# Designs tried in a protein design chat: VHH binders against Flagellar brake protein YcgR (ycgR). Part 148

Target 1, 263 residues: Flagellar brake protein YcgR (ycgR), of Thauera aminoaromatica (c4kar8)
Amino acid sequence: MAELSTPSPASPAPLDGGRGDELEKFTLRGARQILQLLQDLITHRGLITAHTGGGHSFMTAVLKVDEERGRVVLDPSPDPQANRRALAAPRLTCVTQLDGIRIQFPLVGLGEGQDKGRPALFAPLPAEMLRLQRREFYRLQVPLAHELSCLLKAEDLARKPVEVSARVIDIGAGGVAVVVPTGAAEFVIGGTLPACRLALPDGEPIELDLEVRNLNRQTQRNGTEQLRVGLRFAALPRAADTRIQRYIFKTERALNAKARGGL
Key: E = the ipSAE of ESMFold2; O = the ipSAE of OpenDDE; V2 = 0.75 times the mean of E and O plus 0.25 times the DockQ between their complexes.

## First folded at step 13 (VHH)

Design W29 (from M9 with T105L; framework vhh_7n9e_1)
Fold by ESMFold2-Fast, scan of step 13:
Structure W29 (fold): chain B 263 residues (1-263), chain A 119 residues (1-119)
Amino acid sequence: as target 1 above (263 residues)
Amino acid sequence: DVQLVESGGGLVQAGGSLRLSCAASGFTFSSYAMYWGRQAPGKGREWVSGISSGGGSTAYASSVKGRFTISRDNAKNTLYLQMNNLKPEDTALYYCAKQDYESGLFPYWGQGTQVTVSS
């Protein structure tokens, strides 16, 4: 499932899109930005879950940033076994949250020593940090009554062009998730589907290019297999972006009004 | 028991070529999309390329498009990456990965094969 494969922004589990460019726009690589973000974690006393691999993790915090030596100082675990595991790991994946924003970064070359006479862990400054904005994670679950669909242009299993009418199950600022019967077409993450047509309840279909971001299969209760395809909007015109946002907000308002009416 | 074994890496001069292979076992290779990723020292894993189960659809990272070609031989359970016009910035450990249809990602990576491009 999407929830299990892409944990919520508050989840301690690492985000793994498989593709670097799936998260590229949220990745900070500037030294100044990295230093500032690390300093913000210190100021807000942010607790960090450090993953050492094999399902193992421990709680830590950034104690300070040593700009002159190009390293971070981390609070060691009170569990000596967790510290030994961390020191033996080729890399740590650090996950935290700042003001509702998910932050994730790797640390490589972990060492141990002392800071101000107390035990500490040291690592070189990360070359990158992931900082995820909450807006990008919001998805509206599309009501079945709306019969929202997207006509996809793809290739079938015989490598011939095919058009597939896919049901839209969720929609957000950056894309849609659709479902198609298993075997209806071939998809690969990173592949581009040109000139697809998104049908909203009001107005003409929106023509847009889509990029495949996620692929998972699910078996329905009746034994029917479906393929869930996560699709990113590529080259989205401002007029189309406005129409999609209006649909999302209008639908959310209607759903909230129904909930309040039932009260 | 899924296994992916990468090979074909080595030391090559800028402008040269290498062909990487990934031998797959423990699953029905022809039913899964396959991917290549790489990791340079001190950096995170970067997606490089992908190919659909039947080979009809391919995808490439912008940094390698036009220089790298992904292909597969389903009869031999082998994935390939032909790398042409190699650059020093292509220096990395290269991994192959299998699509995970349960999670919707490709989190499984092999042990990797080292590619070093001298300037």
Scores: ipSAE 0.533, ipTM 0.864, lowest interface PAE 1.8, mean pLDDT 82

Design W3 (from M9 with A59I; framework vhh_7n9e_1)
Fold by ESMFold2-Fast, scan of step 13:
Structure W3 (fold): chain B 263 residues (1-263), chain A 119 residues (1-119)
Amino acid sequence: as target 1 above (263 residues)
Amino acid sequence: DVQLVESGGGLVQAGGSLRLSCAASGFTFSSYAMYWGRQAPGKGREWVSGISSGGGSTIYASSVKGRFTISRDNAKNTLYLQMNNLKPEDTALYYCAKQDYESGTFPYWGQGTQVTVSS
């Protein structure tokens, strides 16, 4: 049941800290970077979904950054009950998007007052902000007709090297999910599979080192057992990254063209 | 039924060493990757190390790499963790775990063995 997919850029749902190691490289902790990103949200009038817990949220925006007092000024909800829930919450989880960039950050110690005679919410500057481009969390479900495969180099049950051709189920900038027959090879979460080969429709297979991220067994309709393996690109050359992104873009565009053609 | 029994924990001074063991039964031990995890007081479980079914591949969390060594003896159905240069931050209840390929989770955890590093 473990999936590598994250919510779409339009989704307001927070990404959780269970992906701590994966998300750490996208987390900003420098004061200058945090201030610049908050200023970008002000400049572009970015709407923020603020999650107060218990399934509750409201829409807000950063109105101002008060650098001298180390505070952000937020637009309160027109719903007084939403504002009361926010003030009572131990933390807000703020989620927004800026030109396909997903931004998420916590706010702790929310208070209320006025800014230039207008109602406002205040909070200390966040200590961290998550910044993800669409490409860094998007997963394309691979059409069955494409027959995308990845040749994995792993071990078998007898501790012998084995090569397994695995069908690619989904693909993103950070990795692929594949299926293999149960028992074809053994995997270790966090283990590296060196010099695997990803076969895209155009050109030579891409040689990649892949890290095992998750394992899930599933039963097919015919009773055959399969293992779903989530794999992260451990060392992705720029040329390989470009080819993968082009495949994702071309395939998504073709799928969108079919949907629009139906109108 | 899967059974995992950890042992070898204890109290040691910083810089000391301990060797943990996990006795496995109820499944074909040599067919499964095995893992060590730990849980410090007031914290969630965190992953420490893993080893493939045949022992040819090993992995370590960055916090323990170079200090801990995972190994296994498939003839004895036993998993080991050699812990060297222990730090106070290594104080935790240590568990061995078997990957459940059916659910994609680690539902089979032992009761654990306590490691306390003083000073």
Scores: ipSAE 0.000, ipTM 0.357, lowest interface PAE 11.4, mean pLDDT 80

Design W30 (from M9 with T105I; framework vhh_7n9e_1; at its last look DockQ between E and O 0.14; V2 from the best seeds 0.00; counts 0 for: pae E 3.6 > 2, placed apart)
Fold by ESMFold2, look of step 15:
Structure W30 (fold): chain B 263 residues (1-263), chain A 119 residues (1-119)
Amino acid sequence: as target 1 above (263 residues)
Amino acid sequence: DVQLVESGGGLVQAGGSLRLSCAASGFTFSSYAMYWGRQAPGKGREWVSGISSGGGSTAYASSVKGRFTISRDNAKNTLYLQMNNLKPEDTALYYCAKQDYESGIFPYWGQGTQVTVSS
């Protein structure tokens, strides 16, 4: 798990603290810098994947920062089990992106309570935050309107061949993350799924081999539990790589134009 | 209750071989993918190998590929790791683990079996 859970551009799991020397250049430790970055996440309504360990995660957001008490306030999951796992975890590893920059930070000492009469989760401010401004770690969050899918050629739990159309939730230079219903197929970490088909909006689907890098059950903001599968591009022809990079660039450009109203 | 009991470790000279076993109980063994992992003192947990529930698909860490072979006997609820051409860097506590799609948690790493490879 340590080797296969090591982040890559394809489908990064939380970055391993044991590789801290490489990441130290991107680590913010100043209290003012941390507060400003958290405020930026609040302002941009950044969605955060919170990893509770044991292959579990849930979607959340920073609702506010309580500067006087030195605490962050998080949006609880609609799934009570996800909240219980978060409260029981010794460490919550939060991963998000802001303006194309990967952000990761730990929260310890998570507690529950109320904020203005609404359920909320609380934690002390993180002592450090990663602000990883490097292209190979970038993951484009795929717009729902694109309906990007990847046809996975796998086996079901009865060892029978199955093709699963999996929704792509993010894509980068080295891979994709997809979601599938729990139980739709069997995935083995480290295993290769040959001849999968990635459907981009323009042109015919790309045939490519994918390697399973991580698996976790993910509770979405709406409470639905799915299996998140992190997949690395194992063998990628130059033409396929070019199409993927073009999709990422075109989509980023379109999203920036809509954000400025200059469509 | 899920129970995993590893055995077959020991002291071996570099270039030697060992076969590890993992006896499983408390669940339907044939319904789950299984894994071997290892941890050397002062190092993080390292995934070593995995095998699908039916045994038809296997995967290996690059550091052991070609030297280690994972297998399973679903009739005997036992997972195996054949370790050939052992190197000092293979010295670690080896443990097996069960895939858990119901909770997404891998809480059952066995107690482990020690493998020590002398130069």
Scores: ipSAE 0.293, ipTM 0.730, lowest interface PAE 3.6, mean pLDDT 81
Fold by ESMFold2-Fast, scan of step 13:
Structure W30 (fold): chain B 263 residues (1-263), chain A 119 residues (1-119)
Amino acid sequence: as target 1 above (263 residues)
Amino acid sequence: DVQLVESGGGLVQAGGSLRLSCAASGFTFSSYAMYWGRQAPGKGREWVSGISSGGGSTAYASSVKGRFTISRDNAKNTLYLQMNNLKPEDTALYYCAKQDYESGIFPYWGQGTQVTVSS
């Protein structure tokens, strides 16, 4: 039901959902650093989700950086309607990952044309890029077989306590992402969930406070809507930190061994 | 089309109060978490406060906690920010924002309302 916004006189400015002043330390504003990061995305063939607002997005990639003209060249969507929405949008919010590090940047003034005879989208170089380069922002995708869960202690519409058993889909030194049924509880970015219980294999659940950092809606194959909740660990105890890191390391090594074997 | 219209800003002396409003249209207001952010002259955007779709959960930046109160009226499609004990450092253009469930964040779509706090 979300609609694409009509362009306003003032350009919208995206935040990464959390506390904006906290993210300033991870914001790149140097032209050299921005150019290098964009080049790294090209080298690693990084796929970018470009959000056009109103719940609309498309998949793209940086094809090249044109330093002389001060612009990036992007791969257009195979869907012409997605390209029209992008061109009409006052701003694109581009989100990607590089070596487990979240990268986010705005593009303003999108145009279309051709690059070496092929359709392309063009935008001026971004004035800033967010790069969450801390180990606490790296996430391990949790294997389904591990059945990791987190019991969330949240509030409903009437501010009454509710408990929600959520499946953990990724985990890092700084937090987890979980999936809950739509409407199970009330969530807002910046909200605190006290005394939640994270269940890891081989041990008792870890009690911890969590802060909401991201909220995404997803539709399952069966048509059921789920909410993906990104959660930051607040004041993680040392013993819990050690156990989480051990789980991540052990699982990464097992997955790397399997990938190297192939088939 | 999503439209957010902020109002209620103005000039006030330190220690004073203001109430901001955000009139929302073009989407089902009651289905979205809503946020307030601000941008001071020469500084980046700063998140200020948020409220869940039904009002059951709220959050505040440390700089405003205990002084500001966020609320919403889903029947009137309106978001509010009650600002008490204002300080010169609260001087900024204040923006209303709607949760984007695709990107997982909230971009600021409105034109903003100016708050100026004199020392």
Scores: ipSAE 0.722, ipTM 0.921, lowest interface PAE 1.0, mean pLDDT 83
Fold by OpenDDE, look of step 15:
Structure W30 (fold): chain B 263 residues (1-263), chain A 119 residues (1-119)
Amino acid sequence: as target 1 above (263 residues)
Amino acid sequence: DVQLVESGGGLVQAGGSLRLSCAASGFTFSSYAMYWGRQAPGKGREWVSGISSGGGSTAYASSVKGRFTISRDNAKNTLYLQMNNLKPEDTALYYCAKQDYESGIFPYWGQGTQVTVSS
């Protein structure tokens, strides 16, 4: 059991992202915040791209946070060479996305070992984590009163074409998240749903192609299970994009006005 | 416990074919979409293909589209990847993966099977 010597918390160099002053607003430095975000990454185990320098990277995930030892456990690469590079790197730059928010954080003092008999990488907890919400990744939570829907063209378990009217729960410039009854249709990440119809309040439905990007089962308070489907706009006409943007802006303004007590 | 065991890898010449298998256990196989990923030497993991729980919907990376075919036998709890017209750039460790629907993440991967394509 090689005791990973606690590397001295050298303040990781700021991530080479945007102008230093603006990045501070998006930088988490609190221990509790960092732990929470790491736990969220575990819960939502998004693939993390770990950059080792020199143009090299590998895919990893946070497997565990060891608060007692002050370390994070990462999934090693199946490529031994990638792991060697990672271990030799003075700094690992980790990049991922959670709920449309780009997350970046440095890891220093990487070591290898075993976690519960499985090979793992270990690093001290990051001193800072950057959360960048780009406008491109912004998702508007759709008010229930708007009854925004998307007609999905999919297949059922019997491979028969089905149309599923799905409630839109959030919308952004890049896509929508919808909720469907469990078993309503077959989905696979990376799959294309052609000729779907997005219904906006301001006019005729928009015909568009959608790509499945994420699947998540949700249990409602009443015990009913639903499937949340994250969908990307595969090819959005300019006119459709304009309409979607207009809807988002209008809705945001209304919500903000309401929050300020104006409506 | 979820277990995924890949097999069928090997050494083949360019233009050759392989069929990979993934034996799944520890969960209701027919209720989950399944995926193939791979990791080439010196490269990161990438998705290769996915198939819906019932097998009606499939997805492929652009690099393998038209050459690879994903399929499944739910009665045998087995996932397959037919790989045709293999290229040297297809050389990688191939993994079977399952998504956790509650968290939306991919916590379950097999040990992988090595595919090596020679020029």
Scores: ipSAE 0.840, ipTM 0.957, lowest interface PAE 0.5, mean pLDDT 88
OpenDDE, second read of step 14: ipSAE 0.838; ipTM 0.960
ESMFold2 (binder alone), look of step 15: mean pLDDT 85; pTM 0.855

Design W31 (from M9 with T105H; framework vhh_7n9e_1)
Fold by ESMFold2-Fast, scan of step 13:
Structure W31 (fold): chain B 263 residues (1-263), chain A 119 residues (1-119)
Amino acid sequence: as target 1 above (263 residues)
Amino acid sequence: DVQLVESGGGLVQAGGSLRLSCAASGFTFSSYAMYWGRQAPGKGREWVSGISSGGGSTAYASSVKGRFTISRDNAKNTLYLQMNNLKPEDTALYYCAKQDYESGHFPYWGQGTQVTVSS
């Protein structure tokens, strides 16, 4: 099952729809992996935004992992009301980031007590943790002025081979999203489009095999319909990966410079 | 009112075969890509296969490629999954699904059909 694009790592908000195949490969369920990741959060003093529902959240941190009791120890909020909301919540959704890596996990069965003579919150160890590198979820919104395109090799509605020039609307290390006119070609989630050509500024088009991940209908303001196609890079040569990363970095830097009015 | 009714599951020995069917109603079947997914006990849902509206393009999860074949009969509004050389790991509840171009997903509509593969 496919999912829509993942949100920015800079957002403290939980990821939407954690039930897609794309997020499963980034989900840790091994007890040792979970323990090691929690220990990494302790070592790096990772600040965690804990969402209690209803738009409420508070800042916390993992103080320690109590393996004997099978629980994690958290720093309580300095706001007593936030702690009361957390204790009343059926579930906390914890979101943090370490060096560009987004980490998200649920905690259920929160309690309170003391650790080393100080107030603390306790919860059973999470059964799963999501771990995403910036490379795996970051999407650069492509400026319209760049006129980025991807030539897709697909089939039309009559099963005839067709080449479709698609406009690239976002790009990340793992893939692109493109728009094509409705009816221009037929796509199947999981299908591979061989020998497509991604045109980046400065250089020859990059030849790639692309896997279809999601398909959305998009209505333009003039009333015309377009199909938004999410595409994963099936195999990416090092040279191509380097060029894509360079484009993303250069464009992000230029957009940040414009936002700061320096330029 | 989309309805999808899966059938054809059962108990088979490893190495055996089953053919699953999905009877569709409540939409223009020939206008949508269709999918098969599965869920094993204690695991999340897993995409298995997909087929374009006209049947010209198919896709398979790596775990079933070469063993499973997806097909459709648009005149009968029916989707099929031919499963050969079944393995214990194929034990799951199997669902069919319709492409939803509004959301970009393919939600499972039916109750599914149980496939159990004994060793």
Scores: ipSAE 0.629, ipTM 0.881, lowest interface PAE 1.3, mean pLDDT 84

Design W32 (from M9 with T105Q; framework vhh_7n9e_1)
Fold by ESMFold2-Fast, scan of step 13:
Structure W32 (fold): chain B 263 residues (1-263), chain A 119 residues (1-119)
Amino acid sequence: as target 1 above (263 residues)
Amino acid sequence: DVQLVESGGGLVQAGGSLRLSCAASGFTFSSYAMYWGRQAPGKGREWVSGISSGGGSTAYASSVKGRFTISRDNAKNTLYLQMNNLKPEDTALYYCAKQDYESGQFPYWGQGTQVTVSS
């Protein structure tokens, strides 16, 4: 079920295949786009974390793209065990970040050899690359003073409709995390909450459908228990998306200004 | 003391049906959402379906929606998965799962029941 969690921007953890339908719009499949993105990684000397499975990974980089042979050349790990593990893996999941853009791609059919007399790893060009802008994975921690709330339409334990006003604790382009009292309503990961209302500090509430992505128990400093619910925006209208991004941008700018002034 | 024991798997022809069961003990079954996950050979675990504590809300992976039905019997502490119109791609070890609300993780998984769909 870890497949239902979105990794933080500081985490090199790969995004799971269970979210494939959500990620398709961010997936590059054109040969020219793939080649250009790989060249950008070379130009900016992007460091790549290559995941080999079983919790193992190593650091690598794209050294060059061999267009004639349809392959990439990678820098091997200084750890021989990491290279041996990579060569034995059915696939590598490569994760990197370039100027606030998260990039993820698979490599299948890894081999080893030499490039101009130096050890190198080789793999066929990936058939797809995931390219997520910062907006797709960034989460703003909502200031307490903003009193940001979301009115959830859910069901209680008796299957009766209930409305729960939940405090929004973080927000991103893809969703919100809210806290509700334990037992206030019934939630299931993957369930849809229709016609919820997100209240931003300015303007009318935004009506939207939310999908439950994560459930976690939160214990506050005073010992009270709350349920933290991770919610994904389903079919977010562009006008609503623009308002949410404006709120995130303005709040982040204001927080950065206050932090600099406080030092 | 949380225990989850799956049963009902087997070999079935494409287009056939199977009903899986999960017997739960060691916790108040009626207070927790329950889930089915699966793992095909050489693949990671995939979420299949979920049901809320009272059974009023259900969710399904797009790959099984319309073919699989999750249900529960809180009086018997049992979770079910009715699988219809099975495809070779449904071949996997099927797991019953309960989330730990304190950590948000899924540490409570059963041993699994093998489903093999032949062409």
Scores: ipSAE 0.482, ipTM 0.813, lowest interface PAE 1.7, mean pLDDT 83

Design W33 (from M9 with T105N; framework vhh_7n9e_1)
Fold by ESMFold2-Fast, scan of step 13:
Structure W33 (fold): chain B 263 residues (1-263), chain A 119 residues (1-119)
Amino acid sequence: as target 1 above (263 residues)
Amino acid sequence: DVQLVESGGGLVQAGGSLRLSCAASGFTFSSYAMYWGRQAPGKGREWVSGISSGGGSTAYASSVKGRFTISRDNAKNTLYLQMNNLKPEDTALYYCAKQDYESGNFPYWGQGTQVTVSS
């Protein structure tokens, strides 16, 4: 049966794969807002995962904002190899969380030196920072017993329309993740799936357009491969948004009550 | 090791066309979705286009939709980007990228090919 799923902090992995445009409404570009957010990270000694590309990352922290020189000062890794990779990288993607808020920002032009006699890494202030509230990144893990499904309208290799019934594994305010058999249809990040139908327990299926955000291969316990497809709600009518939020709230409450000995 | 080598960039006048190529090696090209991205001076990397493993599905950033066409030749392990009606704001270093089905994104990028559009 389904395990009790509490919302965990978002994974430290960067939001990438063409998702930058989608996240524009959550992007801070004001100099004062950026400075304040960086200062909040300093105040709370927020641990930052800095991704250097190719699956490599290291843990760092913002030590200081040098407003006069327009740069951030970062704590170098105790691993010299990690620092070498960071300095060689064309950019860092920095990911952290602060009080239920996911924060992500790029750093380009990393250099090394000393701050107050101690080794430090330096980078120009980021031009933008992503700031996502919990509700914006929160995902409810869908209980298997709910048998939640989404009928996807996609294309095969011959560009012929196909319909795929996909199991919904998680759902949030901005979209769903579904699983489909490998080879069931052709998917690409940024692709639009029009007139899909999301089946919720109460009422008629919701017709909506979905955009592909991520694609993962997963091996099931029995060795069978499946494709996990992350899907964004491209346009969501208020009535549909209300129904989805109601389902999320009701399900989370029921799972929490069950964990506390209620049903 | 995964290797992606972009080519076909150059200087072109506004309204002109270029065709970029990406030669792929070190993996089963026909099994992976492929992408084009770009980075203009002083800006972050921007996704431009993507194509599914067999070529059945394509996607485009709104800024290039209707002007750019992505395609692939799985027999030649080559990805293409046909760029028409180029604008000065298309000036950037263009990168070929491979889908990573473990992370769910496309973190591997090639060396890039420079496209400069004069006005």
Scores: ipSAE 0.698, ipTM 0.917, lowest interface PAE 1.3, mean pLDDT 84
Fold by OpenDDE, second read of step 14:
Structure W33 (fold): chain B 263 residues (1-263), chain A 119 residues (1-119)
Amino acid sequence: as target 1 above (263 residues)
Amino acid sequence: DVQLVESGGGLVQAGGSLRLSCAASGFTFSSYAMYWGRQAPGKGREWVSGISSGGGSTAYASSVKGRFTISRDNAKNTLYLQMNNLKPEDTALYYCAKQDYESGNFPYWGQGTQVTVSS
């Protein structure tokens, strides 16, 4: 069953192959690498946007890799018309994201059938897979020593306004992931948290609106349950964006220098 | 096993109203945010609305904001979607969805209920 993807930001349009030379560095063509990446997609149950052309797409997932037959098994659309378009298309362009990395791969020779008694789509293994890490998808794991926090303005179960100080665990150009105690506030994907405050080390907190994009329960090593909240910057002022970017770059450089033994 | 059963769909004229229901079982309903999604013909699945576990927080897609109202009755393990001022573009199969908080994915869907809005 195709998972309800949270409104993925506009299904990233397939990257036009025309910028061929620059993308070659990010293109995997090794059979083993391709198989591994497909397996990773299966393991993570990554939702895939399959573009059939003409502005049409449907959500799918890689269900299985059949190495013996050299094929990939995809979840069909619940829409028969989408499946018909997919089957009629000379090429599917599959787009997804894994660990903040955009993945794009073509499938050709799509067919329909059954896998273990369930309807499925079949295609030969892709000849290539593009793995592109864009700045917009980059997420910095925040060092514990930096103690980044975000003051969330939310509501509790009684609909009473509450302020929750949340630790920032990762940050990118588009948002932050934070951890909060379970039950500290009510969250819903798609909900807006207005007038929150992001504390950076370089100065005064940034006031911003946040949109809840993801919720995860995490169990700590000590057995304590926490809620991980993925938050998108809803309206980020340019000055704030610059500060965030500067922080990310500075921190990344420092981490890399440390990793190289320079610090 | 998690079960979600949608109902209340049908054929309605533009400007009309429908109320969808989703009966949930197989999990502690009151502990989870719940969501409505839809899939129009030839389109991908679209997020429509969400409601927090206690019902205190709600969210709507821009396309349905001001027209749709999500609610829940935790005592009845039921999710609702009141749809007012329906438009032809609202024609879709509507799904109730539960998130898996461990994976962050939405593996739990019902069979859906068909909403058709005629011009």
Scores: ipSAE 0.845, ipTM 0.956, lowest interface PAE 0.5, mean pLDDT 89

